# VH-VL binders against Protein FAN (NSMAF): the designs that were tried, part 2

Target 1, 98 residues: Protein FAN (NSMAF), of Homo sapiens (Human) (q92636r189to286)
Amino acid sequence: NISEKLHMECKAEMVTPLVTNPGHVCITDTNLYFQPLNGYPKPVVQITLQDVRRIYKRRHGLMPLGLEVFCTEDDLCSDIYLKFYEPQDRDDLYFYIA
Below, E stands for the ipSAE of ESMFold2; O stands for the ipSAE of OpenDDE; V2 stands for 0.75 times the mean of E and O plus 0.25 times the DockQ between their complexes.

## First folded at step 1 (VH-VL)

Design l7 (framework fv_lumrotatug)
Fold by ESMFold2-Fast, scan of step 1:
Structure l7 (fold): chain C 98 residues (1-98), chain A 120 residues (1-120), chain B 107 residues (1-107)
Amino acid sequence: as target 1 above (98 residues)
Amino acid sequence: QVQLQESGPGLVKPSETLSLTCTVSGGSISDYYIHWLRQPPGKGLEWIGVIWYSGSTDYNPSLKSRVTISKDTSKSQVSLKLSSVTAADTAVYYCARDYGDLWEGYFDYWGQGTLVTVSS
Amino acid sequence: EIVMTQSPPTLSLSPGERVTLSCRASQSVSDYLVWYQQKPGQAPRLLISDASTRATSIPARFSGSGSGTDYTLTISSLQPEDFAVYYCQQDYNLPYTFGQGTKVEIK
């Protein structure tokens, strides 16, 4: 088996209805991963890039820091909302997925 | 094969800064997450921290105020600095590669370890 | 932080015996549990990851099991080269934490 190539990693928060989870987001040539750093199972999100249906840049408060990723409806893949600490990190990740 | 090797002074005086280097060969340092761990004589292992591909770091909260991990990709080296050392910092220090292409949190390749003694 | 507790601290055994080592986490680690072997003067060696996945080149006599907070490493028939200290580690949350070790020594 061949190893995935990492294209980008940065710190971000995964926003859920009950809590916001700080962690690391990684994007490879095939997958998007979110690994929380506190209070949650180590891998929370693994999204195959082929399953990404829609991506929206969002404002979180006043800042252009949000990214919503929507997966196909028939998969076990979960939709996610990521809040970045830096606008450039959000934009870089958007371009790797889009 | 990937190899990791720690180097640095074996003796550090109390209150000084401990500085160690991990040299990686047989693979690209930019493709790995490198961790530092330590083991006091006769005791168990303690995780110190990690450096990611981007150079961002995460540290053990117990050491966070004293520890800095950095890397020099051109030299294939990862460095550990631990300030204000005491006798409790006497340990064998290891650098280790994180398993796989992404952060797994367990270690398949370790350096041989370097003993650092903190003594006057 | 998650506290890892290993038991017993020391086991005195003869070659050929079955060995069972226990590791307990202070909270569920959802199978993110790793086992290492360490011999005097050497770095730790990866044995088992994800509670039950044997690392490359590790003999079939080593097996891991467990879930939630309770995990076990089993050596089905102890060989002379297996006398060592064994550590468990959780890789569920930062900071990563280790048990205090179980020493398997010759009787």
Scores: ipSAE 0.007, ipTM 0.645, lowest interface PAE 9.5, mean pLDDT 83

Design l8 (framework fv_lumrotatug)
Fold by ESMFold2-Fast, scan of step 1:
Structure l8 (fold): chain C 98 residues (1-98), chain A 121 residues (1-121), chain B 107 residues (1-107)
Amino acid sequence: as target 1 above (98 residues)
Amino acid sequence: QVQLQESGPGLVKPSETLSLTCTVSGGSISDYYIHWLRQPPGKGLEWIGVIWYSGSTDYNPSLKSRVTISKDTSKSQVSLKLSSVTAADTAVYYCARGEYDILTGYYFDYWGQGTLVTVSS
Amino acid sequence: EIVMTQSPPTLSLSPGERVTLSCRASQSVSDYLVWYQQKPGQAPRLLISDASTRATSIPARFSGSGSGTDYTLTISSLQPEDFAVYYCQQDYNLPYTFGQGTKVEIK
């Protein structure tokens, strides 16, 4: 987005009950985006940072790679669960939002 | 066809401030993230810093105390100021457009031709 | 900061030869790796982004591969115009960092 400053970008998977979706996580001054790697170059999931109510670090398998994000306004953003490939990426995003 | 052009003095005296401008044409400066990079003669590339769409900046920690990047949208220009220069700051200075795509990451797709700055008396 | 190391420093080759250039990161960069070509007196030119995605107008003889900390740029059949210095760069974290370069020169 032209009006937003990029603070962080990394590869991650969006975990759902039936399947994991590999993609990219992008965080800006105002929004968190997740887009599947094999999709068109448009954000599929957008969460306004002001609407994030809770964020939890989770273990995925043996590694500290999980992050759950909960929103206050369900019609604007959906709760998501992200699995990162690197612990540092997960922690950087957590500390930026928290 | 986006073009970037660096300009500024080719010679700067030790302890003075190095001041360069990057002029963007073929597109709007408000549509790009503009980076400054440098390359000492015969050596590799070093990233100096960036100015984002919001006007916020991020700098290489090694240069942060001496560097300032700013933009003037009305002139389609980005400027770089580096204070307290020494002979170690002698380099070709480049401005480059940063492009971000969620699928392919972040890279420099258009570069200026570079301008040599020599720090000497 | 992430340190990028390229090897070898110099390759002396003849046209038609296959070239393999290596780039190693001090920590995993998760495929956030970019390759540039630089000819004397010119600015760097983007070759490959996201470890293996070839930039527009770049010939098919250029390919990138690798993951984690180890990446490779391959030129399948070296052409006269390919003699240049090649740089790798990580775009995983700020500050962005570059390798020292590999010079591909004519034998």
Scores: ipSAE 0.007, ipTM 0.578, lowest interface PAE 13.3, mean pLDDT 81

Design l9 (framework fv_lumrotatug)
Fold by ESMFold2-Fast, scan of step 1:
Structure l9 (fold): chain C 98 residues (1-98), chain A 123 residues (1-123), chain B 107 residues (1-107)
Amino acid sequence: as target 1 above (98 residues)
Amino acid sequence: QVQLQESGPGLVKPSETLSLTCTVSGGSISDYYIHWLRQPPGKGLEWIGVIWYSGSTDYNPSLKSRVTISKDTSKSQVSLKLSSVTAADTAVYYCARESITIFGVVTDYFDYWGQGTLVTVSS
Amino acid sequence: EIVMTQSPPTLSLSPGERVTLSCRASQSVSDYLVWYQQKPGQAPRLLISDASTRATSIPARFSGSGSGTDYTLTISSLQPEDFAVYYCQQDYNLPYTFGQGTKVEIK
């Protein structure tokens, strides 16, 4: 069983200053998850939606594919930058959070 | 019960485009990703590519210049097109489902496969 | 690409015997390893995901273990329906890659 309702799932890359990591992103009624394909043991980034403070649509290169999510400064919550493969996926996720 | 079913021509001429469809029934097509795989007679499995929930795709680099995967949610179908085929493309082609794993709802990969469809490239 | 190597290519065994199948990755796949069973004329069937998690309806005699680059599939007591080809697959990185298979056949 699950305690959350899934609203959206798609492929994305998590962008950091040092590395870009491909993975899956999904959003439920309470959380945003990112599961990297490159990880050990299998790290999952989880952000409670109530902890999201700011969200910005960004261009990645010349394409409207970037999304920056800013959350609380707790150890359990970190800011993320997601790069999507198509603009509609980025906009759909933005719409659910904003 | 989720079912996946491949369909397409059993024979394709060299240099032409191979076109296959995977029809999904018995489950929500939006709850998983659809992959295409193939298996030449007497050999092992090769991953061709995937279409994600969003319609974004990833392809095996060895096939990327020739392969296109697309999705039609209204028909509950995923299509594979492979251009410029040769005898080396003769194989049983499978579509398979990869389940959502991010929040622990489903942890199984390729938990449902189609029965496979044999494609022979002749000439 | 990550290269998956299975050994041995073929195992000839009798019902009731314990069998272990090996799978080695050319680099660490961090437990992103999946095992499938394939019988002649059939699609592959999921057995084990995440190196050691049995799929739904898979009998307890099947178990997976290993980490890093080295993984094993064990069948504790081989049943007649277990004679098949077994494939390992990494789902750690794209492109997904498979081993060449180990055939488990009747002696």
Scores: ipSAE 0.005, ipTM 0.577, lowest interface PAE 11.8, mean pLDDT 80

Design m10 (framework fv_maftivimab; at its last look DockQ between E and O 0.41; V2 from the best seeds 0.00; counts 0 for: pae E 8.4 > 2)
Fold by ESMFold2-Fast, scan of step 1:
Structure m10 (fold): chain C 98 residues (1-98), chain A 127 residues (1-127), chain B 106 residues (1-106)
Amino acid sequence: as target 1 above (98 residues)
Amino acid sequence: EVQLVESGGGLVQPGGSLRLSCAASGFTFSDYAMNWVRQAPGKGLEWVSTISGSGDYTYYADSVKGRFTISRDNSKNTLYLQMNSLRAEDTAVYYCAKDLEGYSSSWYLPDDAFDIWGQGTMVTVSS
Amino acid sequence: DIQMTQSPSSLSASVGDRVTITCRASQSISDYLNWYQQKPGKAPKLLIYAASSLQSGVPSRFSGSGSGTDFTLTISSLQPEDFATYYCQQSYSYLTFGQGTRLEIK
């Protein structure tokens, strides 16, 4: 969206119990987006930042690479788990959400 | 009462094998990642292995990778460490330890500490 | 692999003293640092997690501070039951313990 200011973007994976989807994560001043690589079954994920209720830093593979995002209780916002390739990228994203 | 009780330690010859068990009680075992930590006589603590709450993800220290296998049976509330190709350097008290934060996630571990430890079981590798 | 260095290796103190134990990481570990207490013949006990969070049931005389590479465990007024070996542990990348600091009665 034209009116959104991009703060950062980086590579990440969206982790689910059955599959891990590599893709690209972007955060603006209003939304968090995850764009899966072509051929993966999940569509683009959009989370409006005001719908985020909790965020937790997690370890993935014993590294500080995980970020768990919990949304409001309604069905408009889906909880997600993101796995980053670099700890700094995870921490930067956390900074813009928190 | 939350507790962990290790068993299976003993004397074994170099190149031998040994299986340790850790019986858990007083908490929902499957919600927590579990760990093995060892301590050689007169030395400090060394992390050995971690297993996720689901049992789907396992991690090992470089010193034991390829020789040790961590596993769990959530229906029996029991953690295991299968130790193969044992060396004199593996002589230590082995502790099982529980992650502080609970979550049965099959893909991640919380960034926390070990809040509950067993009493330890002694493994001696000697000829 | 991240290396953890504790100092001092041993420390003698008297009941009522303020005791400080230091832990240094070979690279930045943010606040992914835990402190444990171990008495002879016993399993370790968690004191502090996430660099500064006091574990439930641990006396308030224990406190942790620091971030990045330099961390400190402080006992504000030493009690007889505090004579033990103390270990730091990083959980930023895998898990590595410091070598331990033995706190002995003076």
Scores: ipSAE 0.326, ipTM 0.815, lowest interface PAE 3.2, mean pLDDT 88
Fold by OpenDDE, look of step 2:
Structure m10 (fold): chain C 98 residues (1-98), chain A 127 residues (1-127), chain B 106 residues (1-106)
Amino acid sequence: as target 1 above (98 residues)
Amino acid sequence: EVQLVESGGGLVQPGGSLRLSCAASGFTFSDYAMNWVRQAPGKGLEWVSTISGSGDYTYYADSVKGRFTISRDNSKNTLYLQMNSLRAEDTAVYYCAKDLEGYSSSWYLPDDAFDIWGQGTMVTVSS
Amino acid sequence: DIQMTQSPSSLSASVGDRVTITCRASQSISDYLNWYQQKPGKAPKLLIYAASSLQSGVPSRFSGSGSGTDFTLTISSLQPEDFATYYCQQSYSYLTFGQGTRLEIK
């Protein structure tokens, strides 16, 4: 949506128990987008920021590169787990979501 | 009683190899990441390696990367450290240490502290 | 790599004293800071995790504070069994320890 205000873009990976997909993260004033390079599970994963209920900085392995986003209050499974290549990108994205 | 017991330490020549073991008891071994930490005589503590509960993910300090291999056998509640190409500076007491909390996934390591330590096993690398 | 610097490297104190040990990180580590106690010939013992959480079984005279780059371990009233070496450890990016603080009897 061209009417959205872009906050940041960066490279990242979406991680699931079964697969890790490299792609690009884009966050606007209204939405979080992840675009996997391989188009899986879909060309663009979108999360409305208003739907975010919980967000956690995670240590991915031994590195401060993980971000876990929940859009439900009680669900133990996150809606999206992102692994960044730079700690600053992780922290910046957290700032815009939290 | 939660306990860790290291073994396998000894005297070895430079360039030699040694395999350390750590026997765990009193907790669900596979639920926790495990660590090796060493301490040279009269010196401080140095992290060596970490392995996830499942064993699928391993991490190493730069000082040992390419020479040491951490592994585990969850069916035996045992942690291992294969040390190859040993150097004099590898001389130390080697401790195995348990992560404080269980982890939720192989890549997500929530623990940042070691609550249980073995008594250590001494490794001496000398000609 | 993140460097941890403890201060002082050694100090002498008496039973009953209030003792403070500081730990400084070369960059922000949030609250990913732990404190350990080690006595000669023994393995380290966890005292504090996540900067200020007291480990189970550790006496309440031990406390930790701080966030970001500056952290403090405090012993409110030193007991005979508290003479030991203390280490801080960051777990924000990989794992590194401070050089240690030796607490001796005055």
Scores: ipSAE 0.739, ipTM 0.910, lowest interface PAE 0.5, mean pLDDT 94
Fold by ESMFold2, look of step 2:
Order: C-alpha cells, then sequence, then structure tokens
Structure m10 (fold): chain C 98 residues (1-98), chain A 127 residues (1-127), chain B 106 residues (1-106)
C-alpha cells in the first residue's frame, strides 16, 4: 500500500470470546490493520475504513483501553475488538476512524 | 419508558446485612453495564460498584471491597447489591445507574456516562 | 486515584446570569468528563458527556468545554429551574465524582 498515508501504529491485543491475541495495529488513511503475533486467525487482519458502520469506546477493566469496530449496522459480533495498553493509543485510533 | 427502580433499603444495625434490588424496564437490560452510586446525607456522590452486561466482570470501590457484592439476573432485568458487614459510614441513598452506551458483548464496559438513574433507596446503619 | 476538584463549592446568582463552574482532574483525563445536575431529593441528571456533548433533552443554555485537566460547565442565561447542585465525573480510569457545586438563588 505505497499510496496509503500511515497515521499511527501501536501495540494492542485483539480480543474474541475464545482467545486474546497480542499484536501490532496500524491505521492509514484507508485501512485499519492488525498483525497478531501468533498469526491467528490470519497473518494480517484488515478492515477498510469506509466499511465501518459502528465504533464504540469500551472500558476494559474500568480503564479506557477497548475499541470495538463493526462493519455492519445490526450484527451482534464485532469485526474486531482491540484492547490497548495505553488510553491515548485507543483514543488516537478512535479519532482516525470516527 | 426507560426506568430504574431501587428497593430493599431500610434500617440495619452495624455489622448487619442488606440486599438492594434495582428493577429495570424499557431497554435491553443485558446490553448495558450497571452501576451503584451512593450519597450520604448532605454529601456528594460516591461510586460503589459496576457490573458488566453479562455479569461476568465486577468492580468495587475500595471502601466496599470484600463487603459488598454486585450481581444481576438478566432474565428478570434486575440488578442487586448484597451489602454485608455494614458500617455507619455506609448510611446513604443508593442509586442504580445505567451506562449511556450499550453493547452485545459481556466481557467489557463502555466508556461513557450514566444516562438513567433510579430514584434511590435509603440505607440507614445505626443502633 | 484520579481526584476531581470542583470550584467554587457554592455560588449565588440571579436569573439571567451567565454561570461558570470548573472541575480539575489530578491527571489528564482527555475528554472523559461528564456533568450532572441534582436537585434536592432527586436523582442526578446527566447534562454533558465527553466534556462537551450535550445530552438529549438538555437545554442548549448548558455547555461544556475543556480537555486534559481543566473543564468548565457554563449556563449562558440562568433559569429558575437551574438552581441545583452540579457534579463532574471522570470515566477515564475507574470513576470518581467531584465534591459538587451548589448553585443558589441570589
Amino acid sequence: as target 1 above (98 residues)
Amino acid sequence: EVQLVESGGGLVQPGGSLRLSCAASGFTFSDYAMNWVRQAPGKGLEWVSTISGSGDYTYYADSVKGRFTISRDNSKNTLYLQMNSLRAEDTAVYYCAKDLEGYSSSWYLPDDAFDIWGQGTMVTVSS
Amino acid sequence: DIQMTQSPSSLSASVGDRVTITCRASQSISDYLNWYQQKPGKAPKLLIYAASSLQSGVPSRFSGSGSGTDFTLTISSLQPEDFATYYCQQSYSYLTFGQGTRLEIK
């Protein structure tokens, strides 16, 4: 993606009901990418920002560390849930999506 | 209409126990984290406890940790607070409050304010 | 952990006045700051969330501003029904309330 503008990158965890995967997240002007350290479910998870329909800031352990992203209006399962280690990183990523 | 109604308050002696209930209606109860907030007579607001939508995650203020237990029954749309080892400083009006934003997941909490509050139930701890 | 300090503790004002209440956090809380109004014998009512977002059904004379550590609630033209106690609350790390500001009729 030679034409994409990188906005930020940081460490985060992708959280699902069954597993939590540490990895790296980055966001560009067009996409959100997550690279899990263990390669599950795939080497890179990609979400096109124009497809995002709902986004929620979440308190994870009563800390402002969670971000839940849906590419649908009514699906009960999010397309990605990220848990950050630093509140500022979560808020910065939210800014670039919202 | 969206409503929260507390009950179960009353007079109790120090060292005693009391169970508060909060009946919820007008919204999908299980989608929202729920909270207890108290206010001693003539004093400000103090957060007491929070429970996630599923009930799997609970949080407590240091002043009540180990003595109070928050729980919920999503089949009855009811929030509970079990208060044990009560002390005079626990005397307060206890409010239940709903988080502003909801979600379908049970393992995290929204970053938001409390948009709906009950009318409160009074707990008095005295001899 | 995060302490919220409101000032003033109380103030007197007349109908029609512009009123400003401040809230200071002991550390940066970004914009995770909410404002509530409480009348005697009643539950608190949410006015402002996320520092500056007006809650549905709240009159536009209420506004919030600030980020980081310093926040303000402003009532642009005080009405008789606005005499109450006002609380700020942070939701950045756990939850804490300010000690309140009582707004009284002069």
Scores: ipSAE 0.017, ipTM 0.705, lowest interface PAE 8.4, mean pLDDT 88
ESMFold2 (binder alone), look of step 2: mean pLDDT 92; pTM 0.942

Design m11 (framework fv_maftivimab; at its last look DockQ between E and O 0.38; V2 from the best seeds 0.00; counts 0 for: pae E 3.2 > 2)
Fold by OpenDDE, look of step 2:
Structure m11 (fold): chain C 98 residues (1-98), chain A 123 residues (1-123), chain B 106 residues (1-106)
Amino acid sequence: as target 1 above (98 residues)
Amino acid sequence: EVQLVESGGGLVQPGGSLRLSCAASGFTFSDYAMNWVRQAPGKGLEWVSTISGSGDYTYYADSVKGRFTISRDNSKNTLYLQMNSLRAEDTAVYYCAKGYTIEVGDTYEFDYWGQGTMVTVSS
Amino acid sequence: DIQMTQSPSSLSASVGDRVTITCRASQSISDYLNWYQQKPGKAPKLLIYAASSLQSGVPSRFSGSGSGTDFTLTISSLQPEDFATYYCQQSYSYLTFGQGTRLEIK
């Protein structure tokens, strides 16, 4: 959406029980986007920030790289876990969502 | 009862190699990350290395990175530490310590420790 | 790397005393802080995890507090078996220990 204001973009991985997919995270003033490199589970995962119910910083391995985002939708697929490569990217994204 | 028993320590010359083992029992070994922590004589504790339950992920302190290799055999409930290019400053008691799942979590503590095995690096 | 600094490095106390040990992190570590006790010739023992949670089997006279950068381990009434060295350890980014605090009999 060209009317959205871009806050940040960075590399990250979306972690599910079945697979971990590398991709890019993009957050605007209204939406969180994840674009997996392999197009799975879909070309772009979109979460409306207004639908975010909870967000938690998580330790991933031995580093502060995890971010768990819970949405109000009943579909469990609407919840995502993101693993960042840099702690600052994780914290910055948290700042824009929280 | 959780038990951790280290072995393989001894005297080695600088530049030499040594392989430590830790036999674990009393818990589902593959479900937990395992760790090595060392303590030089009269000094404090220093984390050395961590390996995930599956063995897919390993972490190292900068002081040992490139020289030490942590591994595990879940079929034998055994943790290993291959130490190469040993230095005098590697002299320490090496403890095996049980951790928790490291893929996703909040806290990480060492809730069980072995009694340690002494490694002495000296010419 | 995150550095952990304990204070004091050593202290003398008597049985029955209230003892306080401080640990400071070089940056915020939230509540990713553990405390251990080590007696001479023995392996360390976990006392407190997540800054303030008492490990099972540890006497209630031990308590932990703090968040961010400043943490405290308190022994409300020192017992003879409490004379030992105590270490704090952060698990926010990798794993690092404080230099230790030696608690001796006065």
Scores: ipSAE 0.644, ipTM 0.892, lowest interface PAE 0.6, mean pLDDT 94
Fold by ESMFold2, look of step 2:
Structure m11 (fold): chain C 98 residues (1-98), chain A 123 residues (1-123), chain B 106 residues (1-106)
Amino acid sequence: as target 1 above (98 residues)
Amino acid sequence: EVQLVESGGGLVQPGGSLRLSCAASGFTFSDYAMNWVRQAPGKGLEWVSTISGSGDYTYYADSVKGRFTISRDNSKNTLYLQMNSLRAEDTAVYYCAKGYTIEVGDTYEFDYWGQGTMVTVSS
Amino acid sequence: DIQMTQSPSSLSASVGDRVTITCRASQSISDYLNWYQQKPGKAPKLLIYAASSLQSGVPSRFSGSGSGTDFTLTISSLQPEDFATYYCQQSYSYLTFGQGTRLEIK
């Protein structure tokens, strides 16, 4: 069991092609976690930070609220797309990944 | 290479209507958000409206909301601004301005501008 | 709405001078700040985006700095062709411009 250091947590929505699911984001020194409130598509989505290949800041309604994370170089679909309620939360989480 | 050419400006009475056009060339028009920005004589710049590349999302400054309608025809590479219920304070040069698709950064700048078309609303 | 306040409103300087124009946001906008140059009778031209990134084709004497609420456009050695009005513009929450700074060359 390796101890993880929590960097931040906040509320966000996970955006998928068909639905947007509110939930909780947690980022540690090694992982990004998203826990959807309704358990869809699974109880916890986990991304290992060192597997991240591309990350993009995205706008939503002319506000800087989106973050799109890819763990592969060639995929058209992101591994997770997060929409934040506050620009600062998106920017802080980006800082911990970049 | 990027060219934006506005047309449709002119003199109009208060309460009247006018439609502006902007012909675009030199880039893949449908990939980019497009904007209208106006400048009253001797005054500063004021953002008016934005439309997404697909045309599905539109945004308006409070000063024009409900009176102006932005639209685009991606098959003709043309941006439009329908202006209704015009007021004297709408008198300005209207610029067509190119936005961008956000690939890595998400700042929103107007990287190319047309020459502008003058709209005068006078009693 | 985020208000953008430029200072000074007008400025006169000599060729070769270092010129500084400031822009203040009414709330933090991180680095979502752009600068434009507008010459009389012409459309604006983008100079700086993301607070400090120089647009392609803009001379290196132009630079931008700042983050949060306070931003600066600097012209390191003023040239006669730099006579213009300069605008800042935030893109943190919708889009607003500063009121402009008119630069006159002596």
Scores: ipSAE 0.319, ipTM 0.800, lowest interface PAE 3.2, mean pLDDT 89
Fold by ESMFold2-Fast, scan of step 1:
Structure m11 (fold): chain C 98 residues (1-98), chain A 123 residues (1-123), chain B 106 residues (1-106)
Amino acid sequence: as target 1 above (98 residues)
Amino acid sequence: EVQLVESGGGLVQPGGSLRLSCAASGFTFSDYAMNWVRQAPGKGLEWVSTISGSGDYTYYADSVKGRFTISRDNSKNTLYLQMNSLRAEDTAVYYCAKGYTIEVGDTYEFDYWGQGTMVTVSS
Amino acid sequence: DIQMTQSPSSLSASVGDRVTITCRASQSISDYLNWYQQKPGKAPKLLIYAASSLQSGVPSRFSGSGSGTDFTLTISSLQPEDFATYYCQQSYSYLTFGQGTRLEIK
């Protein structure tokens, strides 16, 4: 969407029960995107911000690096768990999504 | 009621070793991260080390890294701190402290503390 | 490491006074700040977590405020049992305590 305003982008990992996938997170005024790093055979994750139901802050070790995003039960919206490399990046994304 | 009881402190020569223990009761020990905090005579509090509830992850202050080892035995509800290559600067009361990181959120605070055990490193 | 600086280092006050202790972080820590009370010869006791949340069992005369880099602990009406040393602690990146503020009888 040409009219979509980018608020921020940063590096992050997508946490799943079996593996953690490195990639990039982008947030606009309407959508959250996660693009896996080259070599990982997963599609881009897109979450419309209006479909976000709950956001949980998580700690990894001794830093607040985690963010779990829960969507509506729509087939097109998947829950996502993100681990950031910097606490500031996690806080910035939380600001734009909340 | 939650109780934490430290033991193992004493007088030791520089370069020596000591092992501290903390006996925990009144809560599900394996569900909580545990911590060691020290306080030199007349000085403030200094965080020393943290261990996850599972025991799989450990963290250390730069001043003790490579010399101290934190560990736990969840079957005995006991936390340990193995202190090697002790220096005069390690002289302090050592406190065991329970972390709190449960449910929704990511705050980390020490809700219960033991009475402390005195470690003196001197000739 | 994040450095925590408390002011004042010591404070003299009378029973009934309103007391304010401040804590400054060397970088933004959001609201990941705790306050502890330590009486002579005793272990510390948690008073406040997440900058402003009162710990269960702690009297309501204690309150915390602030976010980012500047934080305050307030005792609205000082009682005799409140004479102690107070410590702030950041939990944003690892764990660092302030140097402490001694609250003494005037």
Scores: ipSAE 0.517, ipTM 0.839, lowest interface PAE 1.6, mean pLDDT 89
ESMFold2 (binder alone), look of step 2: mean pLDDT 91; pTM 0.927

Design m12 (framework fv_maftivimab)
Fold by ESMFold2-Fast, scan of step 1:
Structure m12 (fold): chain C 98 residues (1-98), chain A 124 residues (1-124), chain B 106 residues (1-106)
Amino acid sequence: as target 1 above (98 residues)
Amino acid sequence: EVQLVESGGGLVQPGGSLRLSCAASGFTFSDYAMNWVRQAPGKGLEWVSTISGSGDYTYYADSVKGRFTISRDNSKNTLYLQMNSLRAEDTAVYYCAKDTYEFDLSGYYGMDVWGQGTMVTVSS
Amino acid sequence: DIQMTQSPSSLSASVGDRVTITCRASQSISDYLNWYQQKPGKAPKLLIYAASSLQSGVPSRFSGSGSGTDFTLTISSLQPEDFATYYCQQSYSYLTFGQGTRLEIK
């Protein structure tokens, strides 16, 4: 239970109004993690899957590369917009989070 | 009633210009990405261009890039295609088509509403 | 560019027949495939989206299947109004249509 099972890991960018930050996405059986590589003020973004309220597939550059995750209105869970480099990675993450 | 009506087609000489319009009604125009798709006489469908709901992002087929400009006026519910440096190969019926989903949610759902088309003939 | 190839280019069938049209992508497109019907002189009509989902208002005799690179559109019992050209279209990277399959009803 303390040791999470990793389902997938891939490269992605976190899209914010100010800047887009490259990083790595990891999803386990309980949590979604994003580790930014530059510029973003948070060292690691963690979203507990139980706190996810909605997920939307988004287009980015006419490709199915976007995924927007909406959390409960808890201050500790922030909405996140991820842009993937591979459509399959976006779809795989969607499968594990939905 | 959701409708798209194209206009502006006609006969033009090679090297000439035309501006196509697509009047939209029955839906919140600014929420949807819009497309131009063309069809040469007796041939298949070819995607030409897409514009995001906001108008901030535009995309073009390689065959028209640098010559055609897609734009929209959300206050007038109208989509445009400015066609410059026209070639004989641009001769086609041009269709305006609406993405099925709002706010760029996905290209997954296809294009649900199409106009009647407007004929563009490039010939001397 | 992702190339979409349809087979056959044309076919002739009788009312009541089961008709299958195939579409192949040059690379995997998951299920980002749509099917359209176009009658002579008319704009295309969306039939199937997401490879297998029936568009609202489309008769249940139409169905789609497949994923990755190989896709099929099936008409289970052909009707006279089904005379048309059918197009597949990928939305995985930009938009590309197949060349079309002309269905001629005998």
Scores: ipSAE 0.182, ipTM 0.768, lowest interface PAE 4.2, mean pLDDT 88

